# Ledger of designs, part 7: VHH binders against GDSL esterase/lipase 6 (GLIP6)

Target 1, 339 residues: GDSL esterase/lipase 6 (GLIP6), of Arabidopsis thaliana (Mouse-ear cress) (q9c996)
Amino acid sequence: KSSSTVPAIFTFGDSIFDAGNNHYNKNCTAQADFPPYGSSFFHRPTGRFTNGRTVADFISEFVGLPLQKPFLELQIQILNGTSNFSNGINFASAGSGLLLDTNKFMGVTPIQTQLQQFQTLVEQNLIEKSIIQESLFLLETGSNDIFNYFLPFRAPTLSPDAYVNAMLDQVNKTIDQIYKLGARRIAFFSLGPVGCVPARAMLPNAPTNKCFGKMNVMAKMYNKRLEDIVNIIPTKYPGAIAVFGAVYGITHRFQTYPARYGFSDVSNACCGNGTLGGLMQCGREGYKICNNPNEFLFWDFYHPTEHTYRLMSKALWNGNKNHIRPFNLMALATNKITF

## First folded at step 21 (VHH)

Design i02 (from i01 with D62E)
Fold by OpenDDE, look of step 21:
Structure i02 (fold): chain B 339 residues (1-339), chain A 126 residues (1-126)
Amino acid sequence: as target 1 above (339 residues)
Amino acid sequence: QVQLVESGGGLVQAGGSLRLSCAASGFTFSSYYMAWFRRAPGKEREFVAAITSSGGYTFYTESVRGRFTISRDHAKNTVSLQMNSLRPEDTAVYYCAAKEPGWSFLLSTPHAYDYWGQGTRVTVSA
C-alpha cells in the first residue's frame, strides 16, 4: 500500500467501476446482485459485475482508502442522517454510457445523471471543496455506447465518426463539469477491446472465432481522440492534472500473451452459457461456471474477472507510459505534477 | 400453463396492411418484454420488434422501421404488431415471444426468450 495524500476517490462511469448502484435502482434491469457474482473476495453479490473487486476497488486499496460505497446506497443513508462521504463516492452504473440514450430503457444511470448527483452534493455542501480538490477522480465509460452501435435494432442516425464525436462531446462536458466542481486530479480510462467480449456472439454479423474487428476499430477511434482531450486538460483547466489509462493496450497484451498473466482462456466467459459463454448471463438459470476464474480474462458475457481487474489496476497504478500516461496513478495520487 | 397465441396472419397484397395479435397467459405478462420474430422460407428466425414491460420503449429491425408498430395491452395481456406497407420480403411465419427484462443485446436474440407462440403465417403477394 502506497502512502497517498488523496483523501477520497470519486468514480464515474460504467460496469468497470460500478460498486453496486444498479442494485439500489429498482427500475434498473442490469443487475449483478445474485450469485455467483462477488463469489471472490466479498463472498456475496454486491452488484459488481465480476467475481470480485473492480478496478475502482483495487485503486482504493492501492491508495489506502476504504472502498467507496455506491451513491444510491449513500443516498439512503443521507435520508437517515448516517451518510459518510469521507473516502469518496462511486457514482458508476453498469450499462451506462456517455450518450444519454445508451441503455436508457434498462434504467441505468447515465454519466449526465451521475454528474448531477455529484453536483447536488457539492451544492448542498455535503462535500468540502478542499477535499474535492485533493481527491482522485476516476472515469471510465463508453463501451456500451460502442457496443450498442452494432445492435441490429439500433436507429443509426450517425456515421461511426459522428457517433464517436458525440461521445467525445460528452467527455468534454464531463471534464468541464467536474473541473468546475473542484476536480483537479483526473484519470480517464480508455476502452478495452469491446469487440472481444463474449456477448458479441449475440450479434448477427460478429465472428465467434476472433474479435469483432469493426467494433474494435471504433473503440480505437474513440480512445485516440480521448487521449487528445486528456492531454490538453492541464492547459485548458488551470491547476488540473490528468492521466490517460491505456486499457486497450493492457488488455491486448493479456490476450496476446495469456500465459504470462496466468490466463488459459482469453475468449470465453468463465460464467455463462452458449457460444463463448456469451449467450447467457452469469447466475441465470442454466448457467455454467469455470473451475478457476483466475484463468479467464472474462467473468461473464461482457465483464472481466477480478484477476483481470487486478492485473489491469496494477498496470495503471505503477505502470509505465505503455500502460498509462503521461504518468501513472501512483504519481497522480501522491504528488502534484507540474509540467 | 404458459401460452402465447398468435392471430391476424393471412394473405395480403403488397402495400397492404395486417395487424397481428398475440394473447398471453400463464405468466406475469406485465413483467416481461414482448417481441415479434419471423421466419421466412429458407431463412433463420429473425428479430422484428420488441417492446419493454411498461411499453415505454419499442425496438425494430431496420427493414421494418417506419412500417411496423409494436404495442401491448396490459388489461388484455396482448401484444400487437401493426404491419403497414407490406412487402413480399415480409412473407414469413411470425412468432410472438416473451422474455424477462435484461440487457439490450438480448432483445434481438431468440435464445434469450423464454416463451414462444406457434406462429401465424403472413403472405404478401407481389
Scores: ipSAE 0.806, ipTM 0.900, lowest interface PAE 0.6, mean pLDDT 94
Fold by ESMFold2, fold request of step 23:
Structure i02 (fold): chain B 339 residues (1-339), chain A 126 residues (1-126)
Amino acid sequence: as target 1 above (339 residues)
Amino acid sequence: QVQLVESGGGLVQAGGSLRLSCAASGFTFSSYYMAWFRRAPGKEREFVAAITSSGGYTFYTESVRGRFTISRDHAKNTVSLQMNSLRPEDTAVYYCAAKEPGWSFLLSTPHAYDYWGQGTRVTVSA
């Protein structure tokens, strides 16, 4: 941490960020707090939904800050009088979405609750407003909403367009809420190609020899409209600057040029079982694991490997306008902004 | 010894009703999600309905929504499927299954279920 970069990072969203919040949530049934999760870097489960570090971890390292602790762990530390918020907080919960009902029965922490958790800390003066205004805000959410649209036991009454618009209504509320609480440096990442995750093998009409096109159409629709929202942030919110992380395109390049990025497999889960490795969660009885996770795009039935997250994070940190725009995270975090 | 025993199958005329029951033993029933799957002649095993461990949420495949009701009784360690307005297309062997709580998309996949009953046959005549 230095005066030439942001002093803290505040992180909201789902599993590309979750550093262990679900582990500390006794009501949550979406867990990765058991082997072999965490085997590649931490050498133990941390509650991260991958074999190592997430995007939030890599961005923290690039900024020069410690890896973030989940809010629910820090909340315990507040009760014990040992809390430290100086480097930021990670509120993300794997399985959560923009719509309140998304995975509600699983006990995830929805984005609305994540925002309330942040608001409470600000209102209790546990985070200085001046620190917030200089800090980086990371957001990514919506993959779970879109995947769940296609579940056979869900009967959405909304068209895909209306469903995406409902998601974007929450995006706008989220940006407004963090701005009112002091956010000024905002990075909002697009969805990846959620129709490509191995767990699509569980969906009755999803192909397994290619990505699920209908799902990816919805993801791209969301991403396009999200970019429009992000682009207007500097004019709609005085003093705020924002970047759109084009994660869909970044991931699509990994799939198009796998050897260039060290991948031998961009379709199957390294850890799981069944078709695509997508019919069983990693670590459950009978699971299989690949020889080298660094050669796989996907770690488990839903989530990228650490290697994929590293590549994605590097592209977001110092990439060009195809990766992130109007400028990259390095420029946003170090005040070296050029259009 | 984990055991799931279905009962209540039989022959019924289209438009009729039938109630399936599944008696569970050998595991902590109140900690498991329960589901019904079916296998129609010439088809693969398909998801019908599921209920969370608390009973607070129920889920149905589209073709049975509004006609079938899943319920559970923790005192009797049973899960039931009330099947109304039956159609010939509902003809199948119905299986009771149990799984630990987990991800939402696991509810409808047979591979995610730890325990299975032997099945009970339902035949709906035109």
Scores: ipSAE 0.697, ipTM 0.865, lowest interface PAE 1.4, mean pLDDT 92
Fold by OpenDDE, fold request of step 23:
Structure i02 (fold): chain B 339 residues (1-339), chain A 126 residues (1-126)
Amino acid sequence: as target 1 above (339 residues)
Amino acid sequence: QVQLVESGGGLVQAGGSLRLSCAASGFTFSSYYMAWFRRAPGKEREFVAAITSSGGYTFYTESVRGRFTISRDHAKNTVSLQMNSLRPEDTAVYYCAAKEPGWSFLLSTPHAYDYWGQGTRVTVSA
């Protein structure tokens, strides 16, 4: 493809990107492969934890590429000789985190395994090096790590600071690994306000009339240090360029000025039940669903709606330095970097 | 009919031990997470411990960690709670509960559990 576009997109992380990997893992208990997930765009469940497209999907569309398939689907195709992943691969797994132990019992695919999956393909010469070097790498994870820190049955072995440092250690390892494999265009997205998810209603000490401030403080701590890491990528890794997506600020603006973005409810889940709609997973027996998902920030007890993802994606694609920095995804993807 | 029947409760002195047992019937035991909850006088029901379907993972509330051990026996369809170094604050009615596998934040929430026992009383004297 032309130098003005990327030939492929490789995505790593959690539910903001997951294209249905968990669906192909029958041992994974975190599933969204039943109605009404995927109802707004796909008109069927795909394993995406929203009513339609994720951020990864929208970015693919903006770049002009077909949506990337989940790796676990492609793995089956590789075995039968029918694999096609010329447009890239989605390795993301909803529920996963930076830390290996995050939701491990749920059978999610941690970032370490996602990276190994990619590495294996490279080592097997299934992906050309030239394609990798020109491709866009999208990374977003860590919300589950932060949320789990506040679970009542978690062993508080680490201080918040030490815990965040452990997360960032994995971030550094991740960047090292993908760089060695040929990554040169890197976008790392920050966490949103995790303390505002409806699922906080399940936490004994979390407020339901406002966001869980302690959790958001920890998310901000992670985001700040993540940005520092991203900023030094061009100097630390010759030939690589990188951007930091400021997802927290983007989402916070949705919450602060909901009417500007078409939201009428930025607190409750569109699909679920109980307090904040966060006491039941969408699609499970007894769930309720809102009339118009586009008016809601949250789709289910944890994840944003397609509309939210669309707005986030647009802000990241062609937004200013308040949304993404030092340049936006469009600049990163087209290699037209202007400061 | 689904049944969870707790046993093993009683009066014990501080520092003592008890072993609670819960016998499950009427559902596919091996497919469910099992948990123990407790309700002290004047307090709400609180999470104590949980174990995954296979028994590969266990979870504990902070106050009982290192003292209590949850286990399950698939052959007998039972879940147990070994309680050591008991304290007066452990005094409560203990309930056995079952839920389908799911997200981590559901483990400690009573409403997420489909089946409940009638409870067994544990009293720890000073």
Scores: ipSAE 0.864, ipTM 0.928, lowest interface PAE 0.5, mean pLDDT 95
Fold by ESMFold2, fold request of step 23:
Structure i02 (fold): chain B 339 residues (1-339), chain A 126 residues (1-126)
Amino acid sequence: as target 1 above (339 residues)
Amino acid sequence: QVQLVESGGGLVQAGGSLRLSCAASGFTFSSYYMAWFRRAPGKEREFVAAITSSGGYTFYTESVRGRFTISRDHAKNTVSLQMNSLRPEDTAVYYCAAKEPGWSFLLSTPHAYDYWGQGTRVTVSA
């Protein structure tokens, strides 16, 4: 397996990364710390919103680092005098977004708070500055913002274009903040086709026999403008290098060629109930579970299976420019690209 | 054992007001999100309003925003829906419902609610 020179990974975003932060947040109502979450790899719930490993876990493995601990677990360990930040930290919180109001009533840890958590550790000299500038920064966020735009109880708000611009304003602020704190190797992943998640069955005007086109148009608008922001990072931020992970296109291939990737079902949740398996959270009373999660793109009403995350992560790690650009995560993490 | 009992329905002229009440028993009321749904004849249940367990957040479908107010009283174990400026389109059976806290997109989804009242009829005459 290829070895990496990055000493640590710092991870921000939402459920494709969350390794258990919500579990340690007693005010958070978005939880996956109960069976059958975690049943495939960990054989116990860990607070991950899937049956096994997330993208953050697979990237840690490819780099050759231990699986990341969630910040809120480490914070408890700091109080007990047993914490170590040398291999990086996972700040991600499932359900969080770029906009402060996204799922605020659920008690998620928004990206602004995740950034403040990192800033506090840097300002307290709890992470060596030489480690930070050599480390990989992983970011993915925005699916929850866009999904929530279509909720029927939403107050009148901005047009789709203005809403996406507000999201991108926070992206710019996020990049500024981590750069000022020492970030130099940045991987920012696009949204997948959020209009395809089984939970769309709950939306009043969403089709169930195909993906919700309006939502995916909005996701693609965000993704294109995100790529523009990522492309200027090396010019705008001296010494920084960045890659754009094209998760939308990666997932589209799984949907277009399901048998090639081992899928027999790319639409329904393996674990859930109701239309698409999308009307009930996995593990709640009355849930149903498929025979083989490895044949399903989706684990629960909103989240991919471990198998899907493995495929996504491999495509991001060593894929070509269709999947990740201008070069892949392996190149970024091993610094094999000469400037 | 768990009971949600709606009251306050009736006949009202367009432009008028009604206050619905839902008395809850058999569960820890302060730990549950509460909601009102409605069903017009021949239609499926439609989300009207919801309130978080703390009462700190309220949510409304667009057609009732500014006209309806949801509130809860932990001392009485009741949730209420003040309905002002009523329209003929508001004619429906109104149901009180309860669910555990969870994901935002479950808030407006009837299938996500564990407990339901029997309903109270509201008729708004043109």
Scores: ipSAE 0.695, ipTM 0.868, lowest interface PAE 1.4, mean pLDDT 92

Design i02 (from i01 with D62E)
Fold by ESMFold2, fold request of step 23:
Structure i02 (fold): chain B 339 residues (1-339), chain A 126 residues (1-126)
Amino acid sequence: as target 1 above (339 residues)
Amino acid sequence: QVQLVESGGGLVQAGGSLRLSCAASGFTFSSYYMAWFRRAPGKEREFVAAITSSGGYTFYTESVRGRFTISRDHAKNTVSLQMNSLRPEDTAVYYCAAKEPGWSFLLSTPHAYDYWGQGTRVTVSA
């Protein structure tokens, strides 16, 4: 690790971060622990919902830390007396959301449980308190909540505005809780354009020749209000600093200028089947796979390729105010803050 | 060999009730999500209801919520659809289907289901 960089990263959220927690959760039905997941870089399945590294992996590499292990793997190692927490922990679970009911029947680890897992380690004195205050906290969540709003078996219970407000109430609780547990350097990423994922082909009212505009309106509503919450963190939480990662805009640029970023396809899944490649999970009987995942924005019916994650991560790490603000992750992680 | 056999269809007056049953064999019933789909004349199959492998969660398309109840019996390897307050637009061939657990958005997608019955016809007269 660098002598001028954060000593550890604590990661919460969903599939852009999940390093294998779902694999170690036998009750979880959202899995990517089988081929061809992990075929790039790792050359084996790791439980990551992509062909290679996630955003959390790239940020760890940029900081100069080892790739993070998922909490559930470390929990087993704690029982055996062999674990080391000194470089951080990844609590993220693919499929999880801000609202308790989001994909609950799938057995995912919701953000509330991820926070409890962290709290338990802190209360058991298993993480050095001085490390926590110097560490980077990464958060991204909400895509699954918004996608699920449009599922045909969900009864309308709240207006889109009220639903987004319920999501943001949990964002506020999450920030309050990690701050009380010692977090001081917080990076909260916006949602990408979730209405563009190939799995939208499964939604009866979603267009397939363009992104699902109603869903992206909700995502943008959440993103704007999330930014407002992130902007007040230094005022509301003494000693804390925070950045808002504008993932929506970053991804939109890939879609607008695909050749510039090496993409020949920004709509279809590289791995899957059916309309947009979005009607079948990668690796299930009858799946098809593209010849070069590096040319595709999407790996499977819901998730970006490693190449897309690399581009996102670079923009968040060393980008300008259009990508991440008020300063980038490099500045946050190395105390080279430019206002 | 996997087999799903529906029964209980027939002709019923609007406002009446029917109970559909689906007998499952040839796979580990308790490991599968079960669903009912229907096909009205001239239309594609549409999702009606689903139930998780444990039976702990049920899901319904909006047009049947409050009127239809899906249930399963692990001892008999059956899934049932109790259909109350029937309407003429419920007229369709009803299909039993099974899939392995997975992502939530796959529940209502016919392409995601591994096994299908031959269907049972329900006709709701005015």
Scores: ipSAE 0.684, ipTM 0.865, lowest interface PAE 1.5, mean pLDDT 92
Fold by OpenDDE, fold request of step 23:
Structure i02 (fold): chain B 339 residues (1-339), chain A 126 residues (1-126)
Amino acid sequence: as target 1 above (339 residues)
Amino acid sequence: QVQLVESGGGLVQAGGSLRLSCAASGFTFSSYYMAWFRRAPGKEREFVAAITSSGGYTFYTESVRGRFTISRDHAKNTVSLQMNSLRPEDTAVYYCAAKEPGWSFLLSTPHAYDYWGQGTRVTVSA
């Protein structure tokens, strides 16, 4: 740990960050705790929905901290009196969203519960307040909310605009809650082009020869308003600083200029089966796997490869205003802010 | 050893009702999601309804919502589809299917289901 960096990282959100919380939730049906998940780095499944490290993991490495354990693992340790959260905690849950109803039947941990878990630790004085105030808070969620809006058995009662508003209401509540708990360094990442995930092949009205435009329009709508929310954090919450990670633009560049980033396939899942590799989850019976995951943008039917995450993380860490704004994660983590 | 056997199909007039039943055997019924699919003449197999393992959640395609009800009986290892206010466009062979719990987007995907019945024909006359 460098004296110029944050003492800990607290992470909230979905599968982009999940470090294996779902694995410890026996009621959760969204699992990645079987091969070949985690094969490229961990050499075993950890519950991460990729072949290796997530964005949260890379950021931890950049900051110089050990990888954060999932909260549910730490909870077991708490009960045994062996808990250590000095480097932070990962609360993220794959499949979760901003809305409580998003994948509720799958037993995922919604962001409201993630926040409550953190709050409980704070109230129990298990985390020092001074550590919290100096720590980095990473947030990324909402893709499952957007994707689910287009499910054929969804009963959308809300217009796309109203639906996105509901998502953003939770974003505001989330920021408010973590601030009250002591968060002062906040990074909120946008959604990627959700309409381009291989799983769209399972949607009856989604094209398979191109991204699902309607879904991406909705994602962009959310992202635009999310950025507005993030931009006012320093004004609305005294002492807090915040950055907006423009993940959509980063990912879009990978798709537009794949060769620049070492990609040979930006459409199909490396691991899966069927159309786009998106009709079967990686690791399930009958799955196929590509020869080189580093050449693929997507690992499985929904999630990026470790290589993609690495590139994303680098762009967010030391990138310019096209990647992250108003300053980058390095600046946020080191408190060396240059606008 | 695994069997899904549908029953209850038949001819019914528009506005009428039918109750389909599927008897499951040869696997741990309580651990699986159950679903109904249908294939109309000249059309592809489509998702109709699904129910989670515990029965706590049900899902319906838009065209049947409010008219069809899926349920399951753990004691009898059966899944049922109550079909009310039937329409000519509901005419199809209806299939019972079972899958392991998983992601939401897999619910409506035929490829995700491990076991299938032989189907029961439902004909709705105008």
Scores: ipSAE 0.865, ipTM 0.928, lowest interface PAE 0.5, mean pLDDT 95

